# VH-VL binders against 7-cyano-7-deazaguanine synthase (queC), part 4

Target 1, 227 residues: 7-cyano-7-deazaguanine synthase (queC), of Persephonella marina (c0qst3)
Amino acid sequence: MKQSSSIIILVSGGMDSAALLWLAKKEFDKVYAVSFDYGQKHRVELDFAKKLTEEAGVEEHFIAEVPHLKGIKGSALTDRSVEIPSEEYPEGPPVTTVPMRNLNFLSIAASFADIYEIENIGIGVHSVDSPYPDCRAEFVSAAEAAINASSVMVAKKKNRITVYTPFLGMTKTDVLRIGLELGVPYEKTYSCYRGTIPPCGECATCRQRIEAFRSVGLEDPWFKKER
Below, E stands for the ipSAE of ESMFold2; O stands for the ipSAE of OpenDDE; V2 stands for 0.75 times the mean of E and O plus 0.25 times the DockQ between their complexes.

## First folded at step 1 (VH-VL)

Design c2 (framework fv_cilgavimab; at its last look DockQ between E and O 0.04; V2 from the best seeds 0.00; counts 0 for: pae E 19.0 > 2, placed apart)
Fold by OpenDDE, look of step 21:
Structure c2 (fold): chain C 227 residues (1-227), chain A 124 residues (1-124), chain B 112 residues (1-112)
Amino acid sequence: as target 1 above (227 residues)
Amino acid sequence: EVQLVESGGGLVKPGGSLRLSCAASGFTFSNAWMSWVRQAPGKGLEWVGRIKSKTDGGTTDYAAPVKGRFTISRDDSKNTLYLQMNSLKTEDTAVYYCTTEGYSYGPLYYFDYWGQGTLVTVSS
Amino acid sequence: DIVMTQSPDSLAVSLGERATINCKSSQSVLYSSNNKNYLAWYQQKPGQPPKLLMYWASTRESGVPDRFSGSGSGAEFTLTISSLQAEDVAIYYCQQYYSLPTFGGGTKVEIK
């Protein structure tokens, strides 16, 4: 049954956020979405996010520009001088890490939540032990605390903003299964960090995506030999 | 329904200029990569150039024969694509088509929607 | 630029018979990372704009009849009409989008 509460979902256009979006539509009465332009090489994902949110039927889809992240060097996602590797993610933070990205994203989402009186923020983090520090459970808890401490709505209404992380502790394959059950149109999602159309198939996110589909006996819609 | 309507074609002398417009409707224009493709009378199809969406940088690419002479632009607020043609040559005579690039599944590099075209004739 | 070559230039086929159009690229348009052929086919009838038939070499666009099929990989491709119909009279073009788009010269299909 749908909750009478509202939620704003962080939507990138990728497969995980798509699953989150569809799950939110199932679980919540009103669903909002926010996507971010932060100078990422794969900006094309925003087009996919727009289509996904339209198809899902969200109340409103916000596109937030985060220009200060464009100026950060060292990340393969935003720094043009750094190539995206054709390797799997190591145990440590990969070169594709954008420092404090999700903290910024959650802060921005929280701003919308505060103004629109939304009590839930959805983020598609699916690992407690992620190579990205800002995708870990500890981060989520800290971010939620900071959001509640800084929220005017919370102060006035004496309610709480909750960071909704339904996929925390799950594998990418688990998230995929949930999305499949919900009818997520995965052919309309984009996960490649290189921004190529079609996806490059070589970056870590492509490889992980392909493997996730393979693990459930499917071919990635982007990488099917025959449609 | 996706609709693309070209306008601005006509007769022009060599060395002259002409500006074509393409009015788009039935889809989120600002998200679409747009191209111009031309076809000389009785001849085949020739890609002219492309403009990407603003989210993808809004950059343009041109075919070698028109590079430096033609400019593609867009006004997303008006859902309109433009082709500014300068220094026109007789070999530029063609029907010019406005096209979208694989909009159904994002910006792909094949052309899934076409307008009816507008005829440009360059003659002395 | 990748050069696309079609053959034949013109083809006359009896109604109900198979029509075969070939397209060759000057280099492979197969992307090894995703095993996709960056090749599209178009149909253009007289006085009309081109219509997309196939993309990724063999995927039919929505609404395209089953009698149309695309095959091939790398640098050699084929468009097949299994049973030619009167409404199939048109010029057909292949187009690569592995790099900046280029079209083949077209193949005119007529009824014998």
Scores: ipSAE 0.000, ipTM 0.487, lowest interface PAE 13.8, mean pLDDT 89
Fold by ESMFold2, look of step 21:
Structure c2 (fold): chain C 227 residues (1-227), chain A 124 residues (1-124), chain B 112 residues (1-112)
Amino acid sequence: as target 1 above (227 residues)
Amino acid sequence: EVQLVESGGGLVKPGGSLRLSCAASGFTFSNAWMSWVRQAPGKGLEWVGRIKSKTDGGTTDYAAPVKGRFTISRDDSKNTLYLQMNSLKTEDTAVYYCTTEGYSYGPLYYFDYWGQGTLVTVSS
Amino acid sequence: DIVMTQSPDSLAVSLGERATINCKSSQSVLYSSNNKNYLAWYQQKPGQPPKLLMYWASTRESGVPDRFSGSGSGAEFTLTISSLQAEDVAIYYCQQYYSLPTFGGGTKVEIK
């Protein structure tokens, strides 16, 4: 079902945000994108995000800098002294946790939505496989309430901003199946937290991606044997 | 103030069943990961099992001695944690404590709040 | 399972003196990536449920007096009561949460 409406999508260049982007192009009239540069080791993902948004044909793709996250020690994604693990994580907190990541990103996306009068903010969270609080339905509901309470557009126009989370309650495999049906060019997506070209194949997100493809009977395009 | 109140303990013959309840208040129960920990009389502490919040999948984990015999469930509308104990053995005799897990990212945590416990005796 | 071993089994200490309780794990409970020790300490007073004292090996739970301190890393840990008070008579347990939780056997602390 297509609406005469607009959405801004948080695009990381990864599988989940690509699936969301392609779904949004099907479901919304005008699609905007925002990507974040927060000093992550895998900043090359932004180049892939740009290619994906160009392929999808978004209205505009914003790059928002969030430099305060660059200095957070103890995260493998931002701290040069912390190695991104090659092995399965032990039981305990994941080393790749960036504190309050989705709260920061949604608030920034909301400011773009408020200025450009965009009524929907899309984020590709799915909760079945995630230990993170900021990937849960309770978080999304609270963030949406805070955004609507803060929005000048909502106050002025008496409308609403919706946080669009079509993948809540799904596994990574479920999301992959949706993206395959939508024609997502997964060879143009990038997931590696180490930021290498080619992707390392060893970090948790590379392994999760490889396993998701195997679970649907496919090879990850980055690691296809015939190459 | 966090409160955890266990009930349902009692005397049961080997092979019998009991269901324990834990009434929770003073926090958002639906967000909490919950555990059961037991203590045999005069002995140390032993983790029994846990249940994750529904939003984190609602899945359970069990210690080896109780796996397949005990089932943990929750009712978020009643703020209540349950422990169904089947095929009880004399070595299951203990005080059973309802606990909350200290929250952080990932599985298995320390236990920050404890109830008063309910005694289960499996004998005769 | 990670086996937790406490020593001594019991300890008698004069009022106002230092009490030291040791805990060893059969493998390291230090997660090198975040540099945290997945170890907790509990106090169980006579007739009461256990109460959390410490987590991350050395972080005091809210309301715990500062005479309680935790130290150690990897596989060896200590709980220290710098000046024993009468209300500190209890059994103390260490517990790892690096994997499925396991507890030490307990250390009973009494007034000498």
Scores: ipSAE 0.000, ipTM 0.422, lowest interface PAE 19.0, mean pLDDT 84
Fold by ESMFold2-Fast, scan of step 1:
Structure c2 (fold): chain C 227 residues (1-227), chain A 124 residues (1-124), chain B 112 residues (1-112)
Amino acid sequence: as target 1 above (227 residues)
Amino acid sequence: EVQLVESGGGLVKPGGSLRLSCAASGFTFSNAWMSWVRQAPGKGLEWVGRIKSKTDGGTTDYAAPVKGRFTISRDDSKNTLYLQMNSLKTEDTAVYYCTTEGYSYGPLYYFDYWGQGTLVTVSS
Amino acid sequence: DIVMTQSPDSLAVSLGERATINCKSSQSVLYSSNNKNYLAWYQQKPGQPPKLLMYWASTRESGVPDRFSGSGSGAEFTLTISSLQAEDVAIYYCQQYYSLPTFGGGTKVEIK
């Protein structure tokens, strides 16, 4: 990365965005963060996002509200859709799907990038085979093109806005390896979909997190196995 | 005191089947990742396969020589681990040990508790 | 597969003397991110199942006497018994758990 480069990163409070935050602090001169309140059941994740951004020492942490996404229920979408029966396995898209979530998030982050003249937008998408269409390389490329076509900053002949996705094509374990090398305080990250404290340990996000830690020979700070 | 007691071993002809059981006590079996390790008479140790706890997905892994022939399962209500052995070969003759996987950074493929073993002899 | 090679195959040591067992892996079992060696040592006495002595190459299992120590890193490991006692007569196995587990061929330790 160039010395004067700046980035705004999407920070959820989870493991992947935490790794991205620490990587951005290493690679960019100025790091901004934005977190989203979209009515998610795991809103406690926002408290962890605030603590992580404070510890990382970002230039500014923005909290953006997305009110039209509040109250969306994946089960209602799946059960009432004539196209997706409730008992189909796998029930793609997943029950936890929020329509166009990352598109909304990137467009909001792009608005901040444009007004504050920030040159990069970081998002912690990883798995290239994600069941979420807005987590794929094709989506990222299209979003970056739309952002640059729409940017006032770019139109005034400043640097293009780059959507920075260093973890594309990586597994959660690969991302965790990077974060461990960077010194991410994983005990301050939170991923549970249920929004409980302590985390439930049983939702898909908790299971992925526990498995990622075990794959690198570590126990998840939130979970201790008895012996 | 942690105890693992294997049973079900015996003499079987090549191509036959046999099911081993391992009765566990003295720890919370439902949280443990379990493995089977075998030892041919007078020879060294060879890992057979593992099963994760139900909470961690209950998935299984197998050593190449037994994959497709052996199946590991568990019944947490009975604190019992099973090894279903099909299409047995003379090379499968061994003492089979039930083991718990160690815990330091989560369950890993080192074995902190072992049963006394049960002998399986595959001979014509 | 990671191949584990132990040396010597057998070792005769007088009571109170130092016994040294070597273990070599065909590739490194050190994971750089956590700086841990995925290596364990077991003791198997005649007519008994194996017993865990050591994990993470040098971490002694609870109840194992301090005369047992593990050392080494990467692909070369050593188990040392500083003052051999009669009850230490056994076959010793090293094992890697960096990938699917594999064991060394064993080293038989005898008195005299």
Scores: ipSAE 0.000, ipTM 0.426, lowest interface PAE 17.1, mean pLDDT 80
ESMFold2 (binder alone), look of step 21: mean pLDDT 92; pTM 0.933

Design c3 (framework fv_cilgavimab; at its last look DockQ between E and O 0.06; V2 from the best seeds 0.00; counts 0 for: pae E 19.9 > 2, placed apart)
Fold by ESMFold2, look of step 21:
Structure c3 (fold): chain C 227 residues (1-227), chain A 126 residues (1-126), chain B 112 residues (1-112)
Amino acid sequence: as target 1 above (227 residues)
Amino acid sequence: EVQLVESGGGLVKPGGSLRLSCAASGFTFSNAWMSWVRQAPGKGLEWVGRIKSKTDGGTTDYAAPVKGRFTISRDDSKNTLYLQMNSLKTEDTAVYYCTTAPYYEFGSGYYPFDYWGQGTLVTVSS
Amino acid sequence: DIVMTQSPDSLAVSLGERATINCKSSQSVLYSSNNKNYLAWYQQKPGQPPKLLMYWASTRESGVPDRFSGSGSGAEFTLTISSLQAEDVAIYYCQQYYSLPTFGGGTKVEIK
């Protein structure tokens, strides 16, 4: 049961964006994707995103370059679990995470939506017990309002743009269950912050992923052992 | 593959100077923090100092015993780390290792030393 | 500077037996904001440079055998070799990287 509408979704190649992609293919007539090139994870992460969008059969997969973000070093722009310790007094290290990451990416995705007349923008945020304010309903509502206020497409056609957040308020395990029911090929997803093939299995994002699979009685397909 | 090769060690008299080099390959040198660690014969490991990547400000930090006497620099065009040692003392006698952690996405200097060179011996004796 | 103290200085263990190495820091190396212990262990075999063995106190580096394990939090840490092998004869160092790096004095592990 598809909606008679279109969506552009943010695809990173990770578990959450893959679940969103498969859900969107079920729920929308036309599915577009956008991925961001802004750092040294570009080739590895983007390769997985491309494989996922090809398998899902999206209308178009846009690659957005974000060159000013490529100059930010020591930041975990794509890995929320990486922390940088303080080494100096009173000169602590800069904040290594960008607290407004989703706002940045939504604004770029909105530009594509405005150009291509796409009515929905999908983002795979989930935030049970998250310290990140840009994963909350209040943020989503404010971002949607700003997008609609800025959109030429909305002004010209008087149509609305909806920020689609189907996983909001869910746990990582909840999202995994949805993806498993949808048939997401999790062996083709990637989130290791080290960028290794195979994934390292020991960074915080790898461990969170392994724990999520274990909590539903499965092994992570990247670390599944043959017996 | 990551490789670190130190050179420039040798015998010097107290009060003398010596410059060590470390040739790096197999990673993006310009994005990495680089460190020197030394080991006196039969003794433990001692961190000497580090230099941050240019993106992280290019600044240096030194252990107290060498501060003001040693200077770390880098040439990103040659993938080479340097240690200029001045006013050498007999307690500076050690094998000097070049180290880095190039496989962390960010803050390679905030992580433990994953890769080590073979070391180069500096002997300070009158 | 954070002072790292290892004990014992030397340890003789029979082949196949457990070896236990202790490391204590003069200050906590647990960063409360991310709940991570900024502690590493290195192995240095005779005539070789050090090799990274463990980081974050308990995470094994890739290729390190399962018989090596790390434990502890805050200011007290332990490296355990559950069943000592001949190739484990080495000097083991702890190192904090919470601030400017410092190393413990080392623990020499020998076959008894």
Scores: ipSAE 0.000, ipTM 0.422, lowest interface PAE 19.9, mean pLDDT 81
Fold by ESMFold2-Fast, scan of step 1:
Structure c3 (fold): chain C 227 residues (1-227), chain A 126 residues (1-126), chain B 112 residues (1-112)
Amino acid sequence: as target 1 above (227 residues)
Amino acid sequence: EVQLVESGGGLVKPGGSLRLSCAASGFTFSNAWMSWVRQAPGKGLEWVGRIKSKTDGGTTDYAAPVKGRFTISRDDSKNTLYLQMNSLKTEDTAVYYCTTAPYYEFGSGYYPFDYWGQGTLVTVSS
Amino acid sequence: DIVMTQSPDSLAVSLGERATINCKSSQSVLYSSNNKNYLAWYQQKPGQPPKLLMYWASTRESGVPDRFSGSGSGAEFTLTISSLQAEDVAIYYCQQYYSLPTFGGGTKVEIK
């Protein structure tokens, strides 16, 4: 059954946000999308986000620039002097970490929610598979509280904004199963940190994606060896 | 030759706990995905859960009837798979089989169970 | 959750005659991108663990006699034993591995 409320979904073009987008289309009457340009090496993901949102049929797709994150030094996602790792995983937070990325993204999405009077913000975080601190339930709870404390819509109408995180506590395999049942076109999703076409198959996100498909007995459409 | 040997089965009262072990030999255990499958007396096969290799993330998946009560783990240094069973119910009475899916090679994703242990009987009764 | 339904529950077949077992899935287990059916068949004899017979619906596991054959695609599958031998008396199970594994209820094959 669909909810009466509207939702705005953070869409990256990757497999998790694609599953979230298709789930939101099933569960909500009006679905909006926002994607972020923060100078990431895999900007081609934004092209996939645009195609996915067009196919899903969202009310409007926003692309927001995050200038303070462009060219940030030390992160392999934004610093072009730092190579994306193929074989080694760093101890502690990965070298692909962008400081406070999800906090910045949720704040920007909340601005759109406030302007368009949308009561839900959807983000495809899942805590069990993530090495990133801003993907945890505690973070989501704190962000939702801050959003509601600062919202003009909430102050005027007494309507709360809910951060919708249906995949918290799920593995990437759980999320993939949901997406497969919803009919997500995974051949049109893109997750490679290197930004290559075809995807490299060796960065952390490519490996996680290949592993998720293996776990459901399938070959990732990008890396299929047999026909 | 590949061998899987289960142990730890026995009689336990409802609400009790039991830990099963599966000793593996004859293949590279650390690369293998491992599963538990059970069979109640006179009934069919039911998949219980699995654990991936550490290389593939070491994550676990469970069938709905056991999720939250059972935990699968592995010790690659001992070539041993474990099933921790908590809050046991009479419906959990079954022969428990240790089984392995082939190691998933790059670009391959099939999951048929090609090797099985002899099974260990768990009886949950008062 | 993909539900697997087998028929018949049991069948009695004379030695040397054909045995046919059917398996139906609640949704297609054919992955269109690679054209493969994620469906396996197992044989289980009394007091023994199951043994893999078939995978990809029709690919025979190493060491399995030629009299065993698998067919079907999508959501309907068949295991055939062309000339039943005494050693083939067992319960047979189908299993999907398109998503988290589920098994059919089993078909008992006995000698008439």
Scores: ipSAE 0.000, ipTM 0.402, lowest interface PAE 20.5, mean pLDDT 80
Fold by OpenDDE, look of step 21:
Structure c3 (fold): chain C 227 residues (1-227), chain A 126 residues (1-126), chain B 112 residues (1-112)
Amino acid sequence: as target 1 above (227 residues)
Amino acid sequence: EVQLVESGGGLVKPGGSLRLSCAASGFTFSNAWMSWVRQAPGKGLEWVGRIKSKTDGGTTDYAAPVKGRFTISRDDSKNTLYLQMNSLKTEDTAVYYCTTAPYYEFGSGYYPFDYWGQGTLVTVSS
Amino acid sequence: DIVMTQSPDSLAVSLGERATINCKSSQSVLYSSNNKNYLAWYQQKPGQPPKLLMYWASTRESGVPDRFSGSGSGAEFTLTISSLQAEDVAIYYCQQYYSLPTFGGGTKVEIK
């Protein structure tokens, strides 16, 4: 039932991108993956991304370095002088925001798509009202338009690059359910922004992850009580 | 699976030099902080030194007993860690282990050494 | 450098009995920002490299039996084997990774 099409998936090593990867493998004939090293504190996620893509069996896994994002100050993810808060996401962009991160990521992914003649780019954005502007539906639409407007492949072949957002409008718990059904090895995923092993359990992403598992009657593999 | 394989050990005279290598696989080597740990025969574990990832500055730290004599380096393109040992002393006789702690906390440094090679024996004797 | 001191140097315990190993650091290895103790325990059997048993003072590494437990905070730590098994005969080391890594002197655990 696989589509006779190709897709490049943005894979971070986190639980949402893992679900996306497994879904893509189910839905598409050829799956490529791209991960990003942008000086993030939780760079360890790249090791998880590698393992996940290997297990999933992708055509190729690209690791893209994004050094200009390393110089971004004020973000808790890239600025070592800024602490990652032990709280839930506040209203508005949190301190963990890296300005235009996903726009840069999609642009890079689109470059690969153009060269490899891939017609789909997968990104695991799910909340339309996300505190991160670059995780919202409006952003996705604008990014897709820009990608198609700038693509040599699209210009020559008169085809279209689609930004695949299967989880748009879903909750984190919904995405988790999908991943569970698909058999995602969540014990091999990493979502903590602090980059600690084990995960800190206190940052917003940890808390959201833990809550998602709890909501479906499970314990997060990283945070099992009977360890 | 993470694998670390040390090589280059052997017999050397005092004052001599030796270069150890550690071939790494199964993880993103370029992101990992790497360390050498040694163990003299019948003795305890001793940290020798470490090298950070390039993204974290690629800097090295050494234990006092080897500072100025030993140099740690890495080739990320080959997934290989090196230990250049100069001016070797009899007390440097030990099994040398390559270790990895790919995870870190800002301001506090390493995580524990969760992966170890089998070690390579260096014997310094006249 | 943080100095790690283990006690005792050697311990003989009967099969099925509790073994207790102590480790003291010259300064606290508790990181106030995350409230974690940067303390690990290793097991080393003859002819083998050390194996990580415990990290963050009390978190068991994957595959480590439940009879192993770590406790303590700040500068005093304890590794406990609740019921010593034959396969537990080894030398155990504590290690701090709060700063430049340093190991304790090791504790040899034998069967009485």
Scores: ipSAE 0.000, ipTM 0.482, lowest interface PAE 14.6, mean pLDDT 88
ESMFold2 (binder alone), look of step 21: mean pLDDT 90; pTM 0.931

